# Ledger of designs, part 98: miniprotein binders against a7ua95r516to809

Target 1, 294 residues: a7ua95r516to809
Amino acid sequence: ASLSLLSISDLVPDLQFIFFWMSNAIEILYFIQQKSPAYMQTIELMDDKAGSKESLLSATISANEEAMTILEEVIMYTFQQCVYYITKTLYVVLPGLLDCNPFGTEPSSEQCRRAAGVCVCAVCVMPEAVRRVVSVFQTTSDLLQQYQVHSEIQSQMFAYLFFFTNVSLFNQLIDKGPARGWFQRSRVLQIQASVKILLDWAKGAGHNHLAQKFFAKFCSTVTILASPPQQLSQMSWKALCAEHPSLKPVQLHRILTQYQLMAELGPLPIWQPSSEDEAYIYRTVDLLESFENH
Short names: E, the ipSAE of ESMFold2; O, the ipSAE of OpenDDE; V2, 0.75 times the mean of E and O plus 0.25 times the DockQ between their complexes.

## First folded at step 6 (miniprotein)

Design qAe
Fold by ESMFold2-Fast, scan of step 6:
Structure qAe (fold): chain B 294 residues (1-294), chain A 86 residues (1-86)
Amino acid sequence: as target 1 above (294 residues)
Amino acid sequence: SDPYLIEFAELLLEAVEKLIERLERELGVSPEEAEELLKRAIELMTEALDIARELGDPSEELRKRILELLIEALRLMAEALRLARE
């Protein structure tokens, strides 16, 4: 709780220590897993003096199971604490990603160097808000690499961070988007460009598969909102559901309703839900995503 | 002394050796100073494991106590880092 008001840069010293001990706990667990079979085999090969071999074997199994259970709990708790503070930082900075303009009003001098003698006017600028989000991911990656955390744990951490980012962005867009103007075409294109920067970072970091999996819902939402009216109006409800399976009926209906309103297509609903889905579009409890991974 | 406790102690000692190597390599902390702080850290980890073994139930209280001991071990590590940087 005391760390929740700090930026990611302010959290680095505390996170370094937690990552270090998480790594240490993982190493101890690994040693127990590696050494346990050899030790058990040694017991099995011993002469059964005084008839105590079976008791020793049973006691060894019990002790190893207890130690492994405790280490797994320690790893889980330190993992969850890291994720908790990192995601709290993400939650604070993510709304800025929805409000920023990555297209900029003027090109960077550095980015125009290779265009010498050629008129290049448009360059994508990484807004401060996008930089803050990328910095959280990069800092996490750096810490995992610095403390040599196993790749499986790294994958699990980024899976959760991407899951959290997807849920947070989706919920903010759906809940606050109408009041903030985020459904306007120009804003949606800016959001799409900003999200592309995050996805490109993930690909460069070796997490493309995780990003594709866990950003699916928000990416589908932005893709629909960025679609030209001509294209979108020609698609049936069935076709949209098939192209965007990550979206629940109520979510898809809300997105299309906002698109129709912002595009000024009038009150006529051209995206009629299927008979099977009609009941689900009224389940407001399913509109926003849960932060629990199901 | 039970043989399985000896094996577990050896695993803890091997972990301490790796921590000493990491501190020396990454932070320039002297092995002697790192060893003293890491010995205290491993004592706290051992205490957490002993508590868990006696209770047997992975209750929320047990998880909090283990985390408290782990945080104290992290604090000792932070002191080693600060000492090395002065």
Scores: ipSAE 0.005, ipTM 0.223, lowest interface PAE 10.3, mean pLDDT 69

Design qAf (at its last look DockQ between E and O 0.32; V2 from the best seeds 0.00; counts 0 for: pae O 7.2 > 1.5, pTM O .480 < .8, unsure alone 63.381 < 70)
Fold by ESMFold2, look of step 7:
Structure qAf (fold): chain B 294 residues (1-294), chain A 86 residues (1-86)
Amino acid sequence: as target 1 above (294 residues)
Amino acid sequence: SDPYLIEFAELLLEAVEKLIERLERELGVSPEEAEELLKRAIELMTEALDIARELKGVDEELRKRILELLIEALRLMAEALRLARE
């Protein structure tokens, strides 16, 4: 596909074709899995010599295994094609979530101004950056439903898309956050509100468990950064590790270092890693997540 | 007759006919090679279905022939997908 494709809507015809093939392959695979055992029992009941029954049974088993292999390869190929196209659009639109202001589009609204930290009401307009990401997820969901793709395949698709989203947002925040001012508390609250909209979409779409699982690292990061200084300063390293198990020691250390800097809590480290974790807080190779860690 | 082989062949025929219809309608210009593979798959599935409907007794050779036709049709469908995706 072309890198110039910036909208999921441009990919819909290709995705429709791919999902149609996937759905047909799944239906045929299901037929073989559900009907072949009974058919092989009818072969065993045929009135003939043992050589004829056994030869036909063996041929039937071989044919079914070959058919299932072909169909599983089609399903895998179509799944990979869908993931390729969808993640290319996600890669383009996700960075905007970190740079948008969900509260600034309607400054005259009393409720919107009052709810700056926890605004999820209908009086706020969804920011364009958030709308673009939701559009990718919603279009994907609509296509999977339209083509009656099996629910387990739908779950695998969204598990990967949420994993990809978490890695992309986390890496951007950690890597570019200092230069972009994204660690400021007011900015973190804006990011938190934008991500809440995505989590609400996932819950409404029936994917809450996947979103909770695969967004954990990014959400933990934002939760720490949004904490009041007096509250966070009272927590030990051990307590923060226990509360945020999704974060590696190097990642937690980086987040706390940036927090201390932006909250102007002085140059002396407040949070002292355990002796076991001390070896790992400077492993910069572990700081960013891999897209291959699905 | 063999109800399992009949249902297998009918399911494949329905899938292939829908795939040809979608190739011609949705993309405007279907790949010539992919459409020819799907038409060949229809021929194999139709032959398999005709044999399966008239099948009597334990005819190992005819049942193996039906299975071979259905598997070859599946191979053609999978290859047509790859060609349609260029």
Scores: ipSAE 0.652, ipTM 0.899, lowest interface PAE 1.0, mean pLDDT 83
Fold by ESMFold2-Fast, scan of step 6:
Formats: structure tokens, C-alpha cells, sequence
Structure qAf (fold): chain B 294 residues (1-294), chain A 86 residues (1-86)
């Protein structure tokens, strides 16, 4: 079956089942973590005339460690399954974010409604493409809350989803952007506004720190592409690297090269790394290639 | 009685009972073997509860037996999940 037309709502039953298993495993793990230390102490305080207390203590430690290992494996498996289903849905909806116009006031037939027999078309509050992405995040948040998944696991889930979203959007923008016209100033400003809607959602949901951390690379990229060419040309290579620490020098160089080609603004100043910066670029490339080969 | 072992067995029993109810609602989508493993886990936890509630004094052998039953029930639960998702 194709996931091209699959909405997040189609996956809710599968996700509910998986979150239900995860929640139950977390509750048992939490019980062991909270109650086991006191129990170990009660064993230590037992009257022992035969030296069997040490054997019971050892058996209890081993059993608790085995129980925690089993439960952690269950939690990890269910977590990975949830991530798999959610990211597959995100992968389908994310490209639309790069092509949508959040500044448009032209009503869509799908967003028009009738009131008292008159067709009243509301201004598009949020582009459909952005709404689809937000819907995936909101449904995930709702399910985590419904099954009372601990906040630590919730944070790990959104860290992964934001990381995936950032990498997916960054790769699509860099690899396909020039051919798709996404580097045009008007399109970049639309992308920037759409991304701000996602970041605002994350802030409202209590995930501002995670969003700032994991969207940094894509946000830096969009900020550079939205910058006037004259502003960029006035900055030194060192200053550009300092303003965009989330971008590796090689990535920044690629972005600026593509920007220069697509902007058709004539010759821009040549940004050349120093011998020190050149060594840093080589180290960065080696590290990136190592991670991509794993 | 052993309050820790009783609470552990009761919590695990409640969890497994809820998981069986969920599998039954899937109407044959999940393997029958997964349901059988969870029912076996209930049997082991019921035995653990019976031992734990009747414990008098410091019977180390019976306490070790309860721990063995709880660990085996957890292993059955984990295996049931794997089969239910295959």
C-alpha cells in the first residue's frame, strides 16, 4: 500500500496500540526504579543466621537488572516503531512545506464554507501543507498525553522527529532547491514564514528548546538565502561561520555557491578559507562522510 | 507477605490483562501465539502472588522462586509484543 495518500489519522490505531505497550512497560520500569532500593534495604536488615541473606540479595539485584533490561528493550522497540510510522508520514508531507505560500490570501475551494446559504471564504490561516505537518506533530503529542508517557520519553520522541524534519528539509532544499526555484527570494521568504509556523507550534507545545536545537541547520540555511546579497558580501568568511555555527564550513560554502548561481546577481566576493579554515573544512568533510557511511 | 513482590506481581498482572484485552480487540490481526504467551504470564504471576501472600518469615528460597516467576512473565510479555508486531 502506498503511503502517498495516507494521513496521520490512518495510522492512529497502530500508534495507539504501540503507545499502549510502551506506556505499560514504562510504568513497570518506573515501579522497579522507585521501589527496588527500599526493598534491597529491607533484605539487608533481615536477621540471617545461615548466611543466605547474601544469596537472596544477589538474586534480587540480578532479577531487578534482568527486569529493567527486558523492559528497556520493550520500550526501545515500541519507541522505534512509533518513530518509524510517524517519520514515514512526515516524509510524505514535508516537501509540500517548501512549495506553499503562507502569505497568500486567495481562498482554496477546500477551505471555503457556507454560512446561511452564502459561500464565505475565510483567509487561509495556515497553508494546507503546513497544517499537514503540524497535524502529525499534534497527533503525536496528543497520543503521548493520552497514554501518559513520561516527559523524558516525550522529549526524546520530539528530539528525533525535529532532527528528522530538519535533515529532510535541509537535504531537499540543498539538493533539489535550485532546480525547483526554491532559492528565489520570494520562495525563500515563504519557506521562512512556513518554518516559523512550525517553530511557533513547537514553542506552544513546550518543545522550544528542542526545536531551537534541532532546526538550527535548516533555519541558518533559510536565513542566509533570505539575506540580501549586499549584506552577505560585506561579511568575512570567519564572520559568516561565526553567525552560523550549526552549519559546517563545507555546507555553508555549498549554500553560498548555489545562492550566487541562482541569484544571477553578477560576481559576488570570493569567500576563500584561510589555511586554518581549509584544514577545518577537510576535518568537517571527513566527519560528515563517516557518519553518512554508518 | 512480601509487599514489594506483591505490588510487582499485581502491577505486571494488571498490565498483561490490559494487553490481552487489546490483542483480543484486534480480531485475529495478532497471532494466537502472542495471546497464549500473555495467558501463560498471567498463570506465572498468579502463582507468584499466591506464594508472596502466604510468605511467613524470611524464606529465601520462596522469595527467589517469586523473582524467577516475575522475570519469566516479563520475558513472555516481551516475546508476545514481538509476535504481535510481526
Amino acid sequence: as target 1 above (294 residues)
Amino acid sequence: SDPYLIEFAELLLEAVEKLIERLERELGVSPEEAEELLKRAIELMTEALDIARELKGVDEELRKRILELLIEALRLMAEALRLARE
Scores: ipSAE 0.694, ipTM 0.907, lowest interface PAE 0.8, mean pLDDT 79
Fold by OpenDDE base, look of step 7:
Structure qAf (fold): chain B 294 residues (1-294), chain A 86 residues (1-86)
Amino acid sequence: as target 1 above (294 residues)
Amino acid sequence: SDPYLIEFAELLLEAVEKLIERLERELGVSPEEAEELLKRAIELMTEALDIARELKGVDEELRKRILELLIEALRLMAEALRLARE
């Protein structure tokens, strides 16, 4: 009950403080790293008044090292807190993406209706379920820009959020997809269209490379499931492995097995795993993606 | 005055003030210990800022003192953040 009410908008006030701290700590760390050599040189050029120079140099080195260590801790903590809150919001809205029918006439969001008439922005024309996911990413982007967070940290943030999104969507699709009918071709095409809207947003936001990299497993799964039976039944196991290198053998085997059941296809010898992969298709521990290995 | 040190101290001060406000809002009552550490951090940053404003030239000794005060303030802030997690 309580998790369903959590919106990214509710977290904005808390996120603002965290982003402010993170940005400032990064700027300070970067400054210390850049200016410390110049300070050291200035101390080295000072007249050696009775051993005071060596002591001052040592004390300055020690102080800079301590400052950098503390700043790194603050940055790491604030980064983790941002990720924690944002991923909680994503966890709530991501299931809606799999159930979304992007071809339906869903009414535009209430927020865009209130301000200035019919907003025709790319976000306003999105299906509600897709818009909710995009809103999390857009809000994150806006906050990162507002607080002028260093570009490298922005990239790391989006890399993690896309990773999390891919793992979440992939695991939900593999685990719950057969029972929820998400492996049906009509539903797969809806999912594919919804994901395309998200990827188009990521491209427009300047995160195209990251999105392509981190969504590879989910996109590969959706691509296979969206393939017509006549086309997919002509592809060998080796060809599918080569075309979808992001999928582990156990994952590909699971997808194909569920596809076969859904499409009411008889046994397809062409999909039989190679002798090399045969041992790996039974590694059920590798079926779902882990959140820990990022 | 090193304008960078002044700007840095001002930014840190603002950040600490915002963190206090957040802790007060989230916890209702900030752990007394965390609040005290943040207050002390603010004091140290204010002192560092004051020293920085008084700097009329490049005095390496004063720069060192300012950096030491800022480092101590950051340490206290980090400790306050740790206590707020617990």
Scores: ipSAE 0.015, ipTM 0.373, lowest interface PAE 7.2, mean pLDDT 80
ESMFold2 (binder alone), look of step 7: mean pLDDT 63; pTM 0.486

Design qAg
Fold by ESMFold2-Fast, scan of step 6:
Structure qAg (fold): chain B 294 residues (1-294), chain A 86 residues (1-86)
Amino acid sequence: as target 1 above (294 residues)
Amino acid sequence: SDPYLIEFAELLLEAVEKLIERLERELGVSPEEAEELLKRAIELMTEALDIAREHPELDEELRKRILELLIEALRLMAEALRLARE
């Protein structure tokens, strides 16, 4: 089967192998960083037989530099491979999150005469599509714990995964959303509830700060689409930008323009881009946001 | 009498031995070439440990030899990873 068709469970053996290499490289690097300074001092204190002590010091420095370079390359490579395979799996499952209904199926008249209590409980149901996304994050967390990867590396990995998820969901919502009906009020509320389940998982896993940081753009977009049209039309452009600092003005303008067309909002106080360069920058910012901006 | 070099060699050996055990349990997980590189790495690390154990008071030339063996073993481990993932 193509790698893009594999479930997270199918990738676990490959991921375990890569995490094993990464964990070992980190452990060896840590050993060198912790023990090398003391070893260098013991060489400096040795008897200088035939004037060869400086040669040994130079060889030791060179060897330690080479070892650290090799290990850092292995750690970087294995980290990138893990991220690559995990994000390919996420890419396959993420679209389902935008199409699922966390509010469940409406009760039939034969099962329940009032829907109010059932509807409240339905908000807490984890749809299969959301569960598939959560399972990718949970499996990643489990593998990091199994191989005792340092918390700093774990945080770096989830930062990247959350960044990828945010960009993927944002781009999909903006590009496909209007045609798919995702800008409709009921669908936006479903998306908002599904995203909340992901954020709640991240909080429970100890990654609340990372989730708040890296999901900000998508969360702002969903918040705007869930806002009453009357409220949006009464806000100044400056006020809208201030309320959604995670969105660049050109991104906010595109969202509002598409929302206006789909939701019959009437005139919105929107900023019109002045150049083609601004439009071009808008199209690329989603891919580069966390790496090129402060 | 060189705890740094001995500990370094032992740490590398432990890592490679665990990897080989994993490859043996999961047939077809890694290319045959990767397994051969890891076996060569073990030979180099074993030679390093033998030098360290046979010479309780290592002179500078023996210390340099041990470092050379350990760095070459580490390079072979990195190459094995590259081949396994390619």
Scores: ipSAE 0.593, ipTM 0.871, lowest interface PAE 1.4, mean pLDDT 78

Design qAh (at its last look DockQ between E and O 0.39; V2 from the best seeds 0.00; counts 0 for: pae O 5.8 > 1.5, pTM O .525 < .8, unsure alone 68.826 < 70, SAP 70.928 > 70)
Fold by ESMFold2, look of step 7:
Order: structure tokens, then C-alpha cells, then sequence
Structure qAh (fold): chain B 294 residues (1-294), chain A 86 residues (1-86)
């Protein structure tokens, strides 16, 4: 696409086209996987001239391998195209979760949160920044269901979208948090509430396990920053590392340093890294997360 | 007749017909080129079906011909996707 489309609704025609190709390729691939072994077995049992049977079997094996290669490449290409377009819209809307306007943001009731994205309760309102992110996820889910994409592919797509969401939110919070005031405790509690709405959406959509797995780093960060100072000051560095294994030592140290500044606590010796962790806390390359897969 | 090759060809034909209908509905940078490849794929699959429905006797060479037509149709589908996307 030569035109940069910021709204998920503007991407729907392109996504429909891509999902349509993907779904057709999956159907044909499934047919070959399910039917070709029995067909080849039938060829092996044919009572014909030697050479003709072997020639047909060889041709069938070769055709199966090429067909599966072509179809798998189509599926991979279409999957990558979907992820590319969807993550472009996520990149634009995700920062708003960290920078919600307090006048326009209210925590919703549990009942309204379970109905996220549907305005069936007049007194409960989803924050607009959260609504924009949920709209991207919901539109993606609706398209995957509309085109009957296999459940394994749906899970892989949401795994990547949640991974992308976690990396984007974590990096923004760590990199821009001090300048944007996002480390203020009142702001952290608002961020925590907004993310809970997103996690509730994931649970209702059948992706709870994926969301729990892929949001761990960001959620750990918010949990630390939302903790009361008295509770947190009672924990040693070793205990904090054990409680938050998703955080690298440099990340944990940075979060604790910002907590110390925002809570107006003096230096806390109990938060000193272990001798083994000292080498990790000063490697700036480890502070931010990579979007690249290894 | 060969029910496996007939089902294979029918699945491909149905898929390509749906893809052409969608391309005609959705204008793109090179929809005409992609549509031409899909129409060629339909020709190949129609030929494959004609052969597969009239199979009889010593037909191993005809079954190999059907497989060749189906694989070429798949190649055309994949190329049409690339042209329709860029």
C-alpha cells in the first residue's frame, strides 16, 4: 500500500483481501495433508506394470512437496502482511494508553468491563485510548472468524500482536516515562486500570493465556510502580528479582530508581544489585526491548 | 475417474473463482495482471478436470499430466497474489 492508513477501518478492505487468500491456501493445504497419504497408498496397491506405478508415485510425491511449499509460502506471506498492517495501526494508538486524559478516563464496573467495546451500560464508559486499541484487536478477531482461519493461525497472530503491544508499551514507559510524568503514582494507577480493560478483552476473546504470557514484562513494571512505598521498601533486591523474573536486572534497577525518586524515598541500600547482577545494570543496550524475533 | 485428482482440481477451481470475484470487486495497483494469471489458472484446472473425469485404462501418464496442470495453477495463484499486493 502506498497510502499510510492510520485507522483500522481503513485497513479492513486490504485485510479482507489478505485473509481471503490465506484462508483459501489453508483449505487446500489441509486437503493435501489429509487426503494425499491415502491416495499414495492406493497407488502403491495398484496392480499395474512396474515403472508406471513407480513413476506416478514419484510424480505424486514431488507434486505434494511443491504444492505444500507454495501454499506454506502463501500462508506465511499473507500472515506477515496482516501483521505488518495491523501493527502499524497499533503503533499509532498504543501510546495513548500511557497518556490518557484524567478528565476523560474513568474505571468501569466489572460488568461493563466484560462487555468492553459495547456500550450497553449508560454509566460505564471505556476510555477512548483503550477503545482504540480494543478496536484493533476486535476487528482482527472478527476478520479471522469471518474467514474461518484455523485456530492455530489465530493464536499465532494474537501472540505476535500481544508481543508487539508489550514491547511498544514497555519501551515507551521506560524511555519517555520521566519526561511525560508517567512514573507518577496516580498516572501509574490509571495505566494499570487501562491495561486491565485490555486484559479483560483478551480473556473474553479466548486469548487469556497468550495475554498473560506476553504482557508479563509490562505488567510487572506497572505492578512495581503501583505498589505502596511501605510494602516495596521491605523487599530486598533478591526478593524483587525473584518476584519479577520477566524483568532484566537493568530494567528492574531503572524502575526502582524511578520509584525512589517519585516516592521521595532516599537511597535504599536493600535495593542494591547482587555482585552477579552488577555487570548487567550498566549495559544500556539491555534496557529497551527489541521488536525483532530471534 | 480419479476422485482424488477431481477433488483437488475442484477445490483449486473454487478458490480461484472466488479470488477473481474478489479482485474484480477490489481495485489494486495491478489487478488486471493478477486477474489474467487467475483466468489462466482456471483454464489449466478446467483442462485437468476434463482429463480426470474421462480417465480409463492405462492412464498413469494422464494422472501425471493432471498433477502438472494443478501445480502450475498453484504457481499462477501465488504469482497473482504477489502482483495484486506489489
Amino acid sequence: as target 1 above (294 residues)
Amino acid sequence: SDPYLIEFAELLLEAVEKLIERLERELGVSPEEAEELLKRAIELMTEALDIARELGGDTEELRKRILELLIEALRLMAEALRLARE
Scores: ipSAE 0.641, ipTM 0.883, lowest interface PAE 1.1, mean pLDDT 79
Fold by OpenDDE base, look of step 7:
Structure qAh (fold): chain B 294 residues (1-294), chain A 86 residues (1-86)
Amino acid sequence: as target 1 above (294 residues)
Amino acid sequence: SDPYLIEFAELLLEAVEKLIERLERELGVSPEEAEELLKRAIELMTEALDIARELGGDTEELRKRILELLIEALRLMAEALRLARE
C-alpha cells in the first residue's frame, strides 16, 4: 500500500543530500588522486633534514591511501543509496508502462497545466504512464547536473537504472505477459510505441548508447512480438538467434512458443531449435533475468 | 592559505551538516552514537578550516595535519552512516 504512493518528488529532498555528499566526495577523491603525486614530489625534493623527509613521505602516503579508501567507501555507499531510492520509484511506475495506451487521448499532467498554460515540452506531450517513468530519469539527471556529479558516475548511474528497467520490464513481460494479454499484437504495438518514447528521451538526454545497450533484451522481445505472423513464420530459429543475440535460447523459445499460441499458429518446424541449442531451451533458470548480474 | 583545502573543508562541512539534518529528520532519534560521531566530524572539519585559515597552509606539515583531520572526519562520517543503517 505505502509503496504505491511513493513518487520521485517525495524522495527529492532525501536524494539531494545524498547527491551533495556523493559529489563532494568524488571531487575530493579526484583532487587527492591528481595532486598527491605532485605533493609527494615536492616532499622528495625537500632538503633531507636528518631522516624527517622519509618519515614525512611515508606518513603522507599512508594518509592519502587511507583518505582515498574512505572516500571510495563514501562514494560507493551514497551511490548505492541513490540507486536504492530511485529503483524503488521505478518499481512503482514501470508496470504502468506495459499497460499504457500511448495512442489514447490521456489528459496532460495537472502540474504542467497549472504553471504555464499549454506546455508543449516533450515530457508534457507524453502519455501519463510514460511520463511517470521519464520523470524518474529526468529528476535523476537534473539532480546529477545540479550537484555537478562527475560524468563517469552519471554514466554508471544511468547504466544501472537502464539495466534495472530492462530486467524489470523483460521479466514482467515474460512472466505475466501471456496472462495479461501483453502478447496480443495490439498491446505489443502499444508497448513498442511507449518504449520508443522512452528511448527517444534517452537519446535526447545524451544516453543513446547506454539505452540501446541495456534495453536490448526488452526491445528484441517487443520487436519479435510486434512482427506480423506472416513475416515471423518465415524466419528460421537460426535467423532469429542471429537477429536477436541478446536473447538466450530459452528466452527466444519461450517468446516464440507464446507467440505461436497467441497467433493460433500450427507447429512451425522452421522455429525448431538447432541441435546445439536444444539442450539450452529447457534451462528455465535462465528464462528470467537476474538483478544480481550487474 | 591553500584556497583549495579551505573550499574543500567548507564543502565537506556543509555536506556533513546537511547529512546530520537528514538523519535527524529520517531517524527521528538518531542513534546517540551516530549523532555524536557526526558532531565530532564537524568539530574536526572546523578545526581543519581554522588551521587552514590561520596558519596560511604554507607548510607541508600544516597541509598534512589538515588532511589528517579531514580523513578522520570522513572516517567518523562513514561510521555514523554505517550505524544509521543498522
Scores: ipSAE 0.020, ipTM 0.402, lowest interface PAE 5.8, mean pLDDT 81
Fold by ESMFold2-Fast, scan of step 6:
Structure qAh (fold): chain B 294 residues (1-294), chain A 86 residues (1-86)
Amino acid sequence: as target 1 above (294 residues)
Amino acid sequence: SDPYLIEFAELLLEAVEKLIERLERELGVSPEEAEELLKRAIELMTEALDIARELGGDTEELRKRILELLIEALRLMAEALRLARE
């Protein structure tokens, strides 16, 4: 079945289908992993002709290896399909997170619902744009629980979804942020508050470690943009890089350059890397270009 | 009889039967090509269970045949998934 640009609710039947296939394949794989070693030992202990016993053992090893390969391919395929369609939905809703006001009051009925064992207020404290993003994560969590997918695979799923969310938000903010006014202090504070709602959801869902790891780049970017210009201008390049280890030097330089161009509080002294720092930045750019354009 | 091969065949048959029922009900319109592969997998698993449960016919050749049927059913299951998603 093909999927198009849909809301998360429109994707639920297709996602249920894919998770169902994944769950069945995982169950069969675990059966083989749990039972096969003991079975091979029983073959080795059989009262039979040496040649016949050896032939059966060889056939069993071959079949077991092929079964595990097929099942691992099915699990990987279904995992990749789920990630693809969930991230496609996230990509559509994520820009709204950068252009919403979580400090505003929503003039609608207030709703609360259980999400990953935690009570979440969807309307009273959460903007609609943030609610749409949280709904994607919550629906994913609900489906993984409904089909009893193992906790390790759940963790891998959310690691990828958080990684994708971080990269998408970072790229949107850096590429479109200055033109959209997202680098303005009032907007940065709104973005920071919206991201906090996502991080709080992740903590409640038991994914705090994954969220801290995979949102680090975007969180560092927002922290820099929220920093007073005077504080940033007084730091050495080495100190700035050390404070934000999740950012590549070329990414940090681009953020600082765009921040200076805004001139919110008047022109900042043009930050210039030292000759050593400049060589390091350009070397980093060359390495990135070799990986992406080779 | 072979308890491991019986358990394996029963588990795979149950999984394949659930998958075919899901294709028919949840997607509304079943991909006929995928459904036929799963039906073939059910036939292979039924044959495997009949061989595995036969009290007087349990030989090394028949155990190898059960393994061949199990692997072919898994291949059909994997291909059915790919066709259902194309």
Scores: ipSAE 0.696, ipTM 0.902, lowest interface PAE 0.9, mean pLDDT 78
ESMFold2 (binder alone), look of step 7: mean pLDDT 69; pTM 0.586

Design qAi
Fold by ESMFold2-Fast, scan of step 6:
Structure qAi (fold): chain B 294 residues (1-294), chain A 88 residues (1-88)
Amino acid sequence: as target 1 above (294 residues)
Amino acid sequence: SDPYLIEFAELLLEAVEKLIERLERELGVSPEEAEELLKRAIELMTEALDIARKLAEEGVDEELRKRILELLIEALRLMAEALRLARE
């Protein structure tokens, strides 16, 4: 079965099973961590029946260390499996965000009938492509809550999902954007509005800090591309690098080059890289982002 | 009494019983090896609970407590192996 034919709904039974294993392993690990110190103290306070107290204490310490090792491996494995399935689903649906129009005026309800209410009608309409991405995040959040997975692990999960989403969108825009016309100002504004829906979802879900951290590169990219020519032309290379530290010199140079090509005004001021950055601008190996997290 | 070992065994037994139910309902018996490992884990945990409950009635026995730990760790290893086989 090809993953490209699977929706997040198709993966829910598999994800439920994996989250169930993860939740059980975390609960057992937590039990050992919370209860074993008191238990070991109880052993130390026992009368030594036949000189075997030290043997029991040693066996208890060894058993606890083995249990923790096994549980940590299970937690790591289940976490990696969840990330694998969820990110494979995200990879299929994410490119749709770069093609969708969130400014559509088709009402999703009869309450959005007013002509003088285009913003209200636009707010009522979530593009199908954006809805698919949101549904992946929401389903993940629902499963983490259903199985009462510890908040730190929830944060690690969404950190990775946002990291993956950022890399996927950035790479798609940089690699395919020129051929697809995605650098046109009208398209960039549509992309920016779609991304805002994802960021607003993340804020509502309690993940605003993670979203701001891990979407920085893609947000910087669309911010630059959506900037008015008069504003952007007044910024030096140094100023742009300072405002967008997530972008590598080669990435910033590519974005600015595409901005100049798509501008309808006459030639814009040339942004000159620093002498220190010049050598990095032409390293093609640094243009696209890696999916491997640090 | 040894509430730690009893609680540990009960927690592990509950987890395995739920896993067997899940395998039967959602994956069927297709990885039969995983189901057999989980059933073996239940046997080991049931033995551990029986020893722990008997120990609670008769008083502290350090060799029986070590035996309970051995059974619980072996059950946990079988659970981890079942997860690997169920996902292959």
Scores: ipSAE 0.536, ipTM 0.822, lowest interface PAE 1.5, mean pLDDT 78

